# VH-VL binders against q9umr5: the designs that were tried, part 316

Target 1, 268 residues: q9umr5
Amino acid sequence: SYKPVIVVHGLFDSSYSFRHLLEYINETHPGTVVTVLDLFDGRESLRPLWEQVQGFREAVVPIMAKAPQGVHLICYSQGGLVCRALLSVMDDHNVDSFISLSSPQMGQYGDTDYLKWLFPTSMRSNLYRICYSPWGQEFSICNYWHDPHHDDLYLNASSFLALINGERDHPNATVWRKNFLRVGHLVLIGGPDDGVITPWQSSFFGFYDANETVLEMEEQLVYLRDSFGLKTLLARGAIVRCPMAGISHTAWHSNRTLYETCIEPWLS
Short names: E, the ipSAE of ESMFold2; O, the ipSAE of OpenDDE; V2, 0.75 times the mean of E and O plus 0.25 times the DockQ between their complexes.

## First folded at step 12 (VH-VL)

Design qi14 (framework fv_nofazinlimab)
Fold by ESMFold2-Fast, scan of step 12:
Structure qi14 (fold): chain C 268 residues (1-268), chain A 123 residues (1-123), chain B 112 residues (1-112)
Amino acid sequence: as target 1 above (268 residues)
Amino acid sequence: QVQLVQSGAEVKKPGSSVKVSCKASGGTFSTYYISWVRQAPGQGLEYLGMIIPEYGTANYNEKFKGRVTITADKSTSTAYMELSSLRSEDTAVYYCARGSKWFDSTPYYMDVWGQGTMVTVSS
Amino acid sequence: DVVMTQSPLSLPVTLGQPASISCRSSQSLVRYTGNTYLYWFQQRPGQSPRRLIYKVSNRDSGVPDRFSGSGSGTDFTLKISRVEAEDVGVYYCMQGTYWPPTFGQGTKLEIK
């Protein structure tokens, strides 16, 4: 039998978006128990990420407890950051494959309709003024706003991403790293035609330097210092990169070619 | 200095399949996009699909999904384009072209092109 | 799919005179990252396409200064300041901002 699959949605999203993904899984791995978590839907996806992590943690505990053989996570967009934190804060998780589906793992720095809806007068160049305030950090999208021109402010003010990436010190960092390293496989999926995640290479732990040149994971201080285990996972052969062109942000969970190539092989 | 060298011309019957090769030399192969583009006689250019050889991740123009398969063999620095259920309308010169490194934001750069492979579909 | 429309489709030019080719896209080619991925290709008779211009206005290595690209949003132009005999061929614009990449129908440049 197949290990259970837990799905975590993204910003302004809900469980409803994953109908095609569930059909693909049922076709290729019939009998798989798939739970799409119906928490923090729609506007509630704007709540602080640490609050979302707590709620999702409570939901996944009984699922993991019923599956001693292990579970798989499929985490879409912002949901990938929730799953990053879950794997760090849970000292008893039994996750085999963590499938990160176009998630801004090193953060977001780009203009989107989502940001203009929430902050109508903002451009990516000035959003740091809002996001790196205590008020701004009450919004999930600001928790992973990573302005490469104000990296000192990001490191000081980010209440979520800078901490889970080990870019700023935290008392729990050693335990979080130990917990995260229990994951079997870290499957990173993303691509240049996403249109929302900026830079799209953030889904592969790449990110802008101060000159907006994108540097890959192996050039990041978080990797070089092995702050939460990326270097160890890569050396262990546990990181899978699956970049694919031609997929827009809302299509990662509904494209058959993507599913067959990047997701299906990791759902033992 | 990178060159792409394609296999020779093919004549195929309707309903058969064809597999065209594209061998890279003189530079890095596996981490770059390899695209396939075709040109029917006297007509314009049409994009078929692409692959990133390092990861084996191929995707296709919706028009050709189900008929085109793009693969790569890193050990021989060779990409392949296979087109099945051939029709007379598939008669064209098929080109491979190198894009940017997959990590760059310019996947469809197509700065280096193969010489082209004529595929003729006739009964 | 993004539709790329070129004009003119046939461009007879006297040697040494300037030539201009227009390319219009059905939607803005500015990506969320702020970059515009518009390219110009030249295809001489019997040869593979050769890229002349990338990202609207940047010339490839070895491309003569007489070739220039310009434009923004949905309107783009390729200019040849003084046409030479070796410029005969078909010119294609291509957008790479949206999947799949799409080409204009081509402009055949001929010496009159």
Scores: ipSAE 0.809, ipTM 0.905, lowest interface PAE 1.1, mean pLDDT 92

Design qi15 (framework fv_nofazinlimab)
Fold by ESMFold2-Fast, scan of step 12:
Structure qi15 (fold): chain C 268 residues (1-268), chain A 123 residues (1-123), chain B 112 residues (1-112)
Amino acid sequence: as target 1 above (268 residues)
Amino acid sequence: QVQLVQSGAEVKKPGSSVKVSCKASGGTFSTYYISWVRQAPGQGLEYLGFIIPEYGTANYNEKFKGRVTITADKSTSTAYMELSSLRSEDTAVYYCARGSKWFDSTPYYMDVWGQGTMVTVSS
Amino acid sequence: DVVMTQSPLSLPVTLGQPASISCRSSQSLVRYTGNTYLYWFQQRPGQSPRRLIYKVSNRDSGVPDRFSGSGSGTDFTLKISRVEAEDVGVYYCMQGTYWPPTFGQGTKLEIK
């Protein structure tokens, strides 16, 4: 029997977005129990990420408890950051494959329609004024805003991403690292035609330096210091990188070729 | 100093398949986009798809999806483009070209090209 | 797919005179990242294409200064300030902003 699959959606999203993904899984792995978590849907996805982590944690505990051989996570966009935190805060998770679908793992720095809807007069260059305030940190999108021109403010003000990435120290860092390292596979998926995740390489733990030159994961301080286990996972052969072109942000969960190439092989 | 060397010309019958090879020199192969582009006699350039050999991930132009398969063998630094269900309209010179490193900002860079392989479909 | 349209398709030019090739895209090539992925290629008779220009206006190493690229949005131009005999060939623009990459029809530059 196949391990159960838990799906976590993204910003302004809901469980309905995954109907094609469920069809693909049913075709290739018939009998798989797939649970798409129907929490923090639509506008509720703007709630602080730590609040979302708590809610999703309560939902995944009984699923994991019923699956002694383990589970797989498929986490889309912002949902990938929720899953990062779940793997760190749960000292009893049994996740085999963590499949991250175009998630801004090192943060976001781009002008998108989502930002224009929330902050109509803002540009990426001045959003740091809002996001790096205590008020701004009450919005999920600001929890992973990473302005490469104000890295000092990001490190000091980020209540979520800087902590979970080990970019700022935290009392729980050692335990979070130990918990995260229990994951079997970290499958990173993303691509240049996403159109929302900026830089798209954030999905692979790459990010802008102060000159907006993208540096890859292996050049990041969090990797070099092994702050939450990326270097250890890579050495273990547990990191899978699956970049794919031609896929827009809202299509990662509904493209058959992507599913067959990047997701299907990791659903045991 | 980078060079891409392609396999020799082929003549195929309609309905058959052809597999063209592209061998890279130096350390430019595994982490770069290796693209395939074709050019029918007297006509323009048409993009087929690419592969990133290090990850085995290939992407295809929808026009050719289902007929084209791009693969790579990292041990021999060789990329392959296989086109099935050949038609007379597939008669063209097929080029491989190196793109940027998969991680760089310009995925369809194509700065180094192979010499081309003529594929003729006739019978 | 993005349609790339070049003009003129045939460009006879006298040695030493300037030449200009236009390329228009069916939609803006400015990516959400702010970059514009517009390229120019040269194909001499019997040879593989050679990239001359990347990201609208950047010359490749070894490309003479007489070649220059310009433009923005949907309208782009390749200019040769003083045409030399070795410039004979077909010139293609290409967009890389949207999948799949697409090429213009080509402009054949000939010496009068």
Scores: ipSAE 0.390, ipTM 0.778, lowest interface PAE 4.2, mean pLDDT 90

Design qi16 (framework fv_nofazinlimab)
Fold by ESMFold2-Fast, scan of step 12:
Structure qi16 (fold): chain C 268 residues (1-268), chain A 123 residues (1-123), chain B 112 residues (1-112)
Amino acid sequence: as target 1 above (268 residues)
Amino acid sequence: QVQLVQSGAEVKKPGSSVKVSCKASGGTFSTYYISWVRQAPGQGLEYLGTIIPEYGTANYNEKFKGRVTITADKSTSTAYMELSSLRSEDTAVYYCARGSKWFDSTPYYMDVWGQGTMVTVSS
Amino acid sequence: DVVMTQSPLSLPVTLGQPASISCRSSQSLVRYTGNTYLYWFQQRPGQSPRRLIYKVSNRDSGVPDRFSGSGSGTDFTLKISRVEAEDVGVYYCMQGTYWPPTFGQGTKLEIK
């Protein structure tokens, strides 16, 4: 009798990472049908985010169609951005809880081991030269690279994040906002000990200004303009913030305390 | 400006539980981390865990997981630390301390401390 | 967990003379954001700890300028330029870069 749960993984990840999450759900909500999507695994997670959105869309349509009572989404890291776009492009989604596990909702700006592996000689200060090129925008990580010192380049070149955030105009913006607003609950999870998502507050729609001071969601132009519905959702009581200390980036889907506190209450 | 006031000393039997309170004045605790730290007689400081009262999001040092529970009541600006299955080794002064605002980049700030609560475990 | 090691354990000093306390961490305390979350606390006899220094070298409001913090990576120092009678107590370093926060074993400063 519990709504089905669809899980979307992150960068260089696969369905294997969610073994503990599935066990926790089975313990607390026995009988829940959980589908962990195994599309764009490993290196394929580097494919452009719009390509990933199309593939995941095709996978979730039949699951949603079979669950007229609704579904829940649990979307980890980069997967949270995929789910953001899914909720906007699907004019028929029936998502109740969208649970975002440490996803860089306002973008990424940090020197992490992932970036060293992909661009060994680049620093965060110089990555904008690669990411804001047409070639760079063919890689998922560059689709949400948000350099606060080159915001003009981000706004002009970002083919994904700037569009889904409504930071740059798009013909479908009004329809995307209407679609996104159908979600029952937007559950934002993240924390200061993540170690990968930079700034970690990006998981709560906070981000750096030009001086690298992190401003909260309510201070973002995206929120103030209500570009895709954040202000409307907050006024409706539909945004849940669940920050937790002591969780590293690869542990959000395998920590029992986190699950019981931030995820379990939203799996009706 | 803000003060943290803790409950009074407790004497407990082995195997029992103790619940210590930490009341904030000035109304600034709900969006800040509230951490718990203990100090056994003549020993150093040991971290137990933390909570963000506004969201009820507590997490614990692995050493104490399963025995410690941290909660908060926003309406009374009070945080609680409960420690179960007490042993003589749990005899210590227990402190609450305020961290940063949850959204800030420095979570374990500990700029304001309670006066401490002596918990003695004896048979 | 990150291990914090202080030296010396006991520091007898003559009033008006300088004092220096060392703190070493088992791994670098530079966070992935570039900040270093090292703190120094003072605990006077019978009192709760009081924070003196945050982020290696920044003095808290009301802390006398005779207290200074320095260091980087794994090696940190707290200096008192001219020890006063009120400085008697135990001094602790703490790292807040990694979960869980951990403390040094403490240095007891006494007047000779």
Scores: ipSAE 0.857, ipTM 0.917, lowest interface PAE 0.6, mean pLDDT 92

Design qi17 (framework fv_nofazinlimab)
Fold by ESMFold2-Fast, scan of step 12:
Structure qi17 (fold): chain C 268 residues (1-268), chain A 123 residues (1-123), chain B 112 residues (1-112)
Amino acid sequence: as target 1 above (268 residues)
Amino acid sequence: QVQLVQSGAEVKKPGSSVKVSCKASGGTFSTYYIHWVRQAPGQGLEYLGIIIPEYGTANYNEKFKGRVTITADKSTSTAYMELSSLRSEDTAVYYCARGSKWFDSTPYYMDVWGQGTMVTVSS
Amino acid sequence: DVVMTQSPLSLPVTLGQPASISCRSSQSLVRYTGNTYLYWFQQRPGQSPRRLIYKVSNRDSGVPDRFSGSGSGTDFTLKISRVEAEDVGVYYCMQGTYWPPTFGQGTKLEIK
């Protein structure tokens, strides 16, 4: 029998967008119990990420308890950050494969139509004024806004991403690292044609320096300090990088070639 | 100096398959995008697909999905493009071309090209 | 797919005179990052294509300065200030902003 799969959606999304993913899983792993979590849909996806983490945690606990052999997580876009936090705050998770579909793991810094809808007169260069306020931190998208030109503000004001990445100190950091390290495989998926995640390399823990040069995961302080276990996971061979060109942001969960190459091998 | 050296010309029957190789000599192979492009005699350029050899992650122009498979062997610094169910319309010169490193650029650079492999499909 | 349209398709030019090739895209090629991924390639008879220009106006190493690229949005131009005999060949524009990459039909530059 195959391990159960739990799916966590992204910003302004719902369970409906995963119908193709479910078809692919049924074709290759018939009988797999797939639960697409129908929480924080649509506008509710703008709720603070810590609030979403609490809600998703309550939903995944009984699923994990019923599967002593383990479960797999497939987490799309913003949902990948929810799953990062879940793996850190849960003392008893039994996740084998954590499959991150184009999630801004080091944050977002880019002018997208998505941001223009929420903040029509803002540019990426001035959004820090809104996002790094207490009011802005009540919105999920601001919880992972990472302005490389205002890194001091990011470190001081980010209530979610800087804490989960260990870039800002937190009393629970040691426990969060211990919990995260229980994951069997961290499968990172993303690519240059995404069109939303900026820089797209954020999906692989790469990010801009102050000159907007993208530096790889291995050059990040969070990796070098092993703040939440990336260096340890990489040394164990537990990090899988699966970049693919030619996939737009809304197609990661509905592309057969991507599924067969990057997702299917990690579902057991 | 990086060079891409492709396998020799092939003549194939309709319905068969062909596998063209592209070997990188000099420099690092695995972390660069490798593109495949074809050109029918007297015609323009048509994009087939791409691979990142380090990860074996290939993707294809929708027009060719199901018939094209791109693979790579890192130990021999060689990429392969296999086209199945050959038709006379597949007669073309097939090129491999190098893009930038997968992490620090887009896959569309194509700054170094192989010499091309003529594939003729005839009855 | 994004359609790339070149004009003219045949360009007879006198040696030493300027030449200009137009390329139009069916939609704006400005990427969400602000960059425009428009390329120009040259293919001399019997040879593989060679990239001349990347990101609209940047010349590749070894490309003579008589070649220049310009344009924005949907309209792009490749100019050769003084055509030399070795410039004979077919020139292709290509967009890399949207998957899959697509090429123009090609412009055959000939000496008259």
Scores: ipSAE 0.760, ipTM 0.901, lowest interface PAE 1.5, mean pLDDT 91

Design qi18 (framework fv_nofazinlimab; at its last look DockQ between E and O 0.93; V2 from the best seeds 0.89)
Fold by OpenDDE, look of step 13:
Structure qi18 (fold): chain C 268 residues (1-268), chain A 123 residues (1-123), chain B 112 residues (1-112)
Amino acid sequence: as target 1 above (268 residues)
Amino acid sequence: QVQLVQSGAEVKKPGSSVKVSCKASGGTFSTYYINWVRQAPGQGLEYLGIIIPEYGTANYNEKFKGRVTITADKSTSTAYMELSSLRSEDTAVYYCARGSKWFDSTPYYMDVWGQGTMVTVSS
Amino acid sequence: DVVMTQSPLSLPVTLGQPASISCRSSQSLVRYTGNTYLYWFQQRPGQSPRRLIYKVSNRDSGVPDRFSGSGSGTDFTLKISRVEAEDVGVYYCMQGTYWPPTFGQGTKLEIK
């Protein structure tokens, strides 16, 4: 039998968005128990990510307990960060494949429609004034806002991304790294035509330097320091990169070609 | 200097399949996008699809989905475009064209083109 | 799909005279990152397409300075300051901002 699949949605999203993915999985892997977690939907996805992590943890623990052979995670957009954090705080998770579906794994620094909706009067260059405040950190988007021009503020004020990345020292860094390394495979999916994740390379742990030049995963301090286990995962062949052009952000979970190429191989 | 060299002309019957190759020389291959474009006689250019040879990830113009398959062999620095269920309207010169590196944001850069492969579909 | 509309489709030009080709997109080609992925290609008779301009106004190496690209949003122009015999061929604009990439109809430049 196939391992259960747990799906975590993204920002302003709901379980309904994954109806095609469910269809694809059912068709190609009949009998698979797929659970799309219906938590923090819509505007509730703006709640602090640690709160979301706790909620999703409560939901996945029973599922994992019933699946001693392991489970797969498909985590879309913001959900990818939630899942990474989830795997960091759970010392007993049994995740085989962690599929990060167009997630801003190294953060977001873009002026997109998503930002305009939440901060209609704010520009990308000024969002740090809001996000790196205690009040701003009460919003999920600010939890992974990564302003390359205000690195000190990011490192000191980010209550989520900087911590799970191990960019800021904290007492749980070693344990979180150990927990995250329990994952069988980390599947990174994204592409240049996303239109939301900025830069899109963030889905592959790439990100801007101080000059807004995008550097690859292997050039990132978190990799070089192996702060949460990326270097270790890569060394043991546990990281899979699956880039694809021509996929918009809202289509990653509903494109058959993408599913067959980047998702299906890791559901066995 | 990077060059893309394509396979020779093909004559096919309706309903059959054709597979065109595109071999890169003079530079790196696997980390760059490879685009496929066709041009019917006396007509304009039409986009078919794209692949990243390093990862084998291909995507297709919806117009051709189900009939076109794009693959690559990194060991030989060769990309392939296969078109099935051929019709007379598929008669065209087929081109491969290089995009940027996959980690860059210009997959459709198309700075280097193959010489083209004429595919004729006739009964 | 984004529709690219070129004008004129036929462009007879006297040697030494300037030429101008217009390309319009059905929607803005400005990407969320601020970049505009508009390209111009030249296809001489019996040859493969050759890229002349990338990102609206950047000339490729080896392209004569008599070629220039301009425009923004939905309206773009390719200009040839002094047409030469070697410029005969079909010119295409292409957008690479949206999937799938789409080409204009082509403009056939001929010498009068």
Scores: ipSAE 0.934, ipTM 0.958, lowest interface PAE 0.4, mean pLDDT 95
Fold by ESMFold2, look of step 13:
Structure qi18 (fold): chain C 268 residues (1-268), chain A 123 residues (1-123), chain B 112 residues (1-112)
Amino acid sequence: as target 1 above (268 residues)
Amino acid sequence: QVQLVQSGAEVKKPGSSVKVSCKASGGTFSTYYINWVRQAPGQGLEYLGIIIPEYGTANYNEKFKGRVTITADKSTSTAYMELSSLRSEDTAVYYCARGSKWFDSTPYYMDVWGQGTMVTVSS
Amino acid sequence: DVVMTQSPLSLPVTLGQPASISCRSSQSLVRYTGNTYLYWFQQRPGQSPRRLIYKVSNRDSGVPDRFSGSGSGTDFTLKISRVEAEDVGVYYCMQGTYWPPTFGQGTKLEIK
């Protein structure tokens, strides 16, 4: 009897995108109840991340209630940030494995086609002018925009990422850390051929310093200060890293080898 | 400087399997990518696949998917490439080549190459 | 897969004269980060490949300064300013921008 699996999609995404992942789970772990949450799809994925967190929270409550033994989360791309926030704000979540599938956990600092579509005259070096404004923070992409050359603006203006990372003082920080630490395992998946997440090491809580040199998770202040529980989780042996070369951003949930190596073992 | 030393030449029959080893010395192994490349006699280079030994996460060129298996043993600093269902077209020199550390962005850097392993598939 | 096309495939050169090898890709090799993962390898007779140039134009340590790489997008060139006898061998370009990495057919450099 396998625990239920809840899937949370990414930017400009929908539940259909996960059909191959569903097939893999059904074939390898027959009888697993899998729910792909069909909320904030397509352009609705640009809504503020706190709005998305609220909506996804409402959707997961009944699923978790029906499974007192626990559930697993598979959260793709932007969806991994939604899921991390869910784990922080839910006092009584029962998530065993949180599988973060190529998610920009330390933020994004890279040009994408979606950014060009949304902000046609912008590039990564000047997007902070838009994203670190109240108007910019109404877009999900700006909620996790992390410009390493304007850290002061990031820390003051981010309405989402700086808060869930504990990078800014917040009255709920202690409660959010406590809630997040109830997760059984944090499974981090990503790789150098992703092509969208920038730096791709953000999927492993790595990020740029001021020279755009990527520092590992263990070198980050949020880890060293244990601001939301990463150091505690690593010390418990609860962080699993599963990097794989040769997978593009849209292929993480449709690659059989990736599933069998990095996902299947954690779907107990 | 790291050196990659490969196992010796092998002669195999069609339909059998071959397993080539690649041992690293003089440097760190497990956190670096190990690539596999082959070269048929008188021909160019052909990419097979890659592994991060620390995590055991291998990926393969689709052309060889289902026939190639790449593994690693961290304790002996050795990577392995196994090719099954051998055919005469698989006669080649097989190379291992090191990429960057897994956390860097250059898995296919191939800055250090093994000496090569000749695999001959006789009819 | 990205196709890498080298020309010429055979390059006889008079000792001391320049040599130039072209490599063209079927699509741009510039990643979204601005990096171009184009490499040049030399394979001397009876030896394994040796990397000469990484990321288009960066010469590896121990590679003579007579070797240089250039190009952008889809069009890349390896130049040898003065060919020496030790330069005999086969030269390969390779792209590492897109999975799987792919090689050119090779250019055999010989002394006339």
Scores: ipSAE 0.812, ipTM 0.910, lowest interface PAE 1.0, mean pLDDT 92
Fold by ESMFold2-Fast, scan of step 12:
Structure qi18 (fold): chain C 268 residues (1-268), chain A 123 residues (1-123), chain B 112 residues (1-112)
Amino acid sequence: as target 1 above (268 residues)
Amino acid sequence: QVQLVQSGAEVKKPGSSVKVSCKASGGTFSTYYINWVRQAPGQGLEYLGIIIPEYGTANYNEKFKGRVTITADKSTSTAYMELSSLRSEDTAVYYCARGSKWFDSTPYYMDVWGQGTMVTVSS
Amino acid sequence: DVVMTQSPLSLPVTLGQPASISCRSSQSLVRYTGNTYLYWFQQRPGQSPRRLIYKVSNRDSGVPDRFSGSGSGTDFTLKISRVEAEDVGVYYCMQGTYWPPTFGQGTKLEIK
């Protein structure tokens, strides 16, 4: 029998988006119990990420409890950040593969249709004024806004991403690191044709420096300091990188080639 | 300097498969995209697909999905393009072309090209 | 797929005279990051394509300054200020902004 799979959706999304993913899993791993969590759907996906983490935590506890051999997580876009926090705050998770589908692990800095819908007159250069306010931090998308030209404001104001990445100190950091390190595999998926995640390399823990040059994971302070266990996981052989060209943001969960190459091998 | 060297010309029967190789020299391989493009005699350029050798992650133009497979062997700095169920209209020169480094923003790039491999499909 | 349309398809030109090739895309080639990935290639008879221009207007190393690229959005131009005998061949534009990358039909430049 195959380990159960838990799916966490992204911004302005719902469980319906994963119908093709469910079909692929059923074809290659028949009998797998797949639960697509239908919490924080649509506009509710704008709620603060810590609120979403609490709700998803309550939903995953009984699933993990019924699967003593472990579970897999497939977490899409913003959902990948929810799953990052779940793995850190849960003292008893039994996650084997954490599969991150094009999630902005180091943050977002780019003008997208979603941001233009919410803030029509704002450019990426001035969104820091909204996002790094207390009001802005009540919106999930601002919880991972990372302006490389205002890194001091990001470090001080981010109520979510800076904390889970260990970029700002937190009293629970040691426990969060210990919990996160229990994961069997961290599978990172993303690519240059995504069109939404900016920089797309954020899905692989890469990010802009102050000159907007993208630096890879191994050059990030969070990696070098091993703030939440990335260096330890890489040394253990537990980080898998699966970049693929030709996949748009809304296609990561519905592309058969992507599934067969990057997801299927990690579903035991 | 960087060079891509392709395998020699092939003549194949309809319904068979062909596998073309593209060997990189000068350290340009595992972390760069490798594109595959073809050109029928007297015609324009048509895109087949791409691979990142370091990760083995290939993707294909929808027109060729199911017939084309792109692979790479990092130990020999060689990429391969295999096309199955060959038809007369697959007669073309097949090229490999280097893309950007996988971590860069523009994968296709095509700054360095192989010499081309003529594949003739005839009965 | 993005359609790339070149004009003219046949370009007879007198040595030393200027030549101009147009390329039009079916949609804007500005990527979400603000960059435009439009390329120009030259294919001399019996040879592999050679890239001349990347990102609309940047010349590759070794490409003579008589070649220049310009344009924005959906409309792009390759200019040769003074055509030389070695310029004979087929010229292709390519977009790399969207998957899959697509090529124009090609413009055959010949000496008349």
Scores: ipSAE 0.875, ipTM 0.927, lowest interface PAE 0.6, mean pLDDT 93
ESMFold2 (binder alone), look of step 13: mean pLDDT 90; pTM 0.932

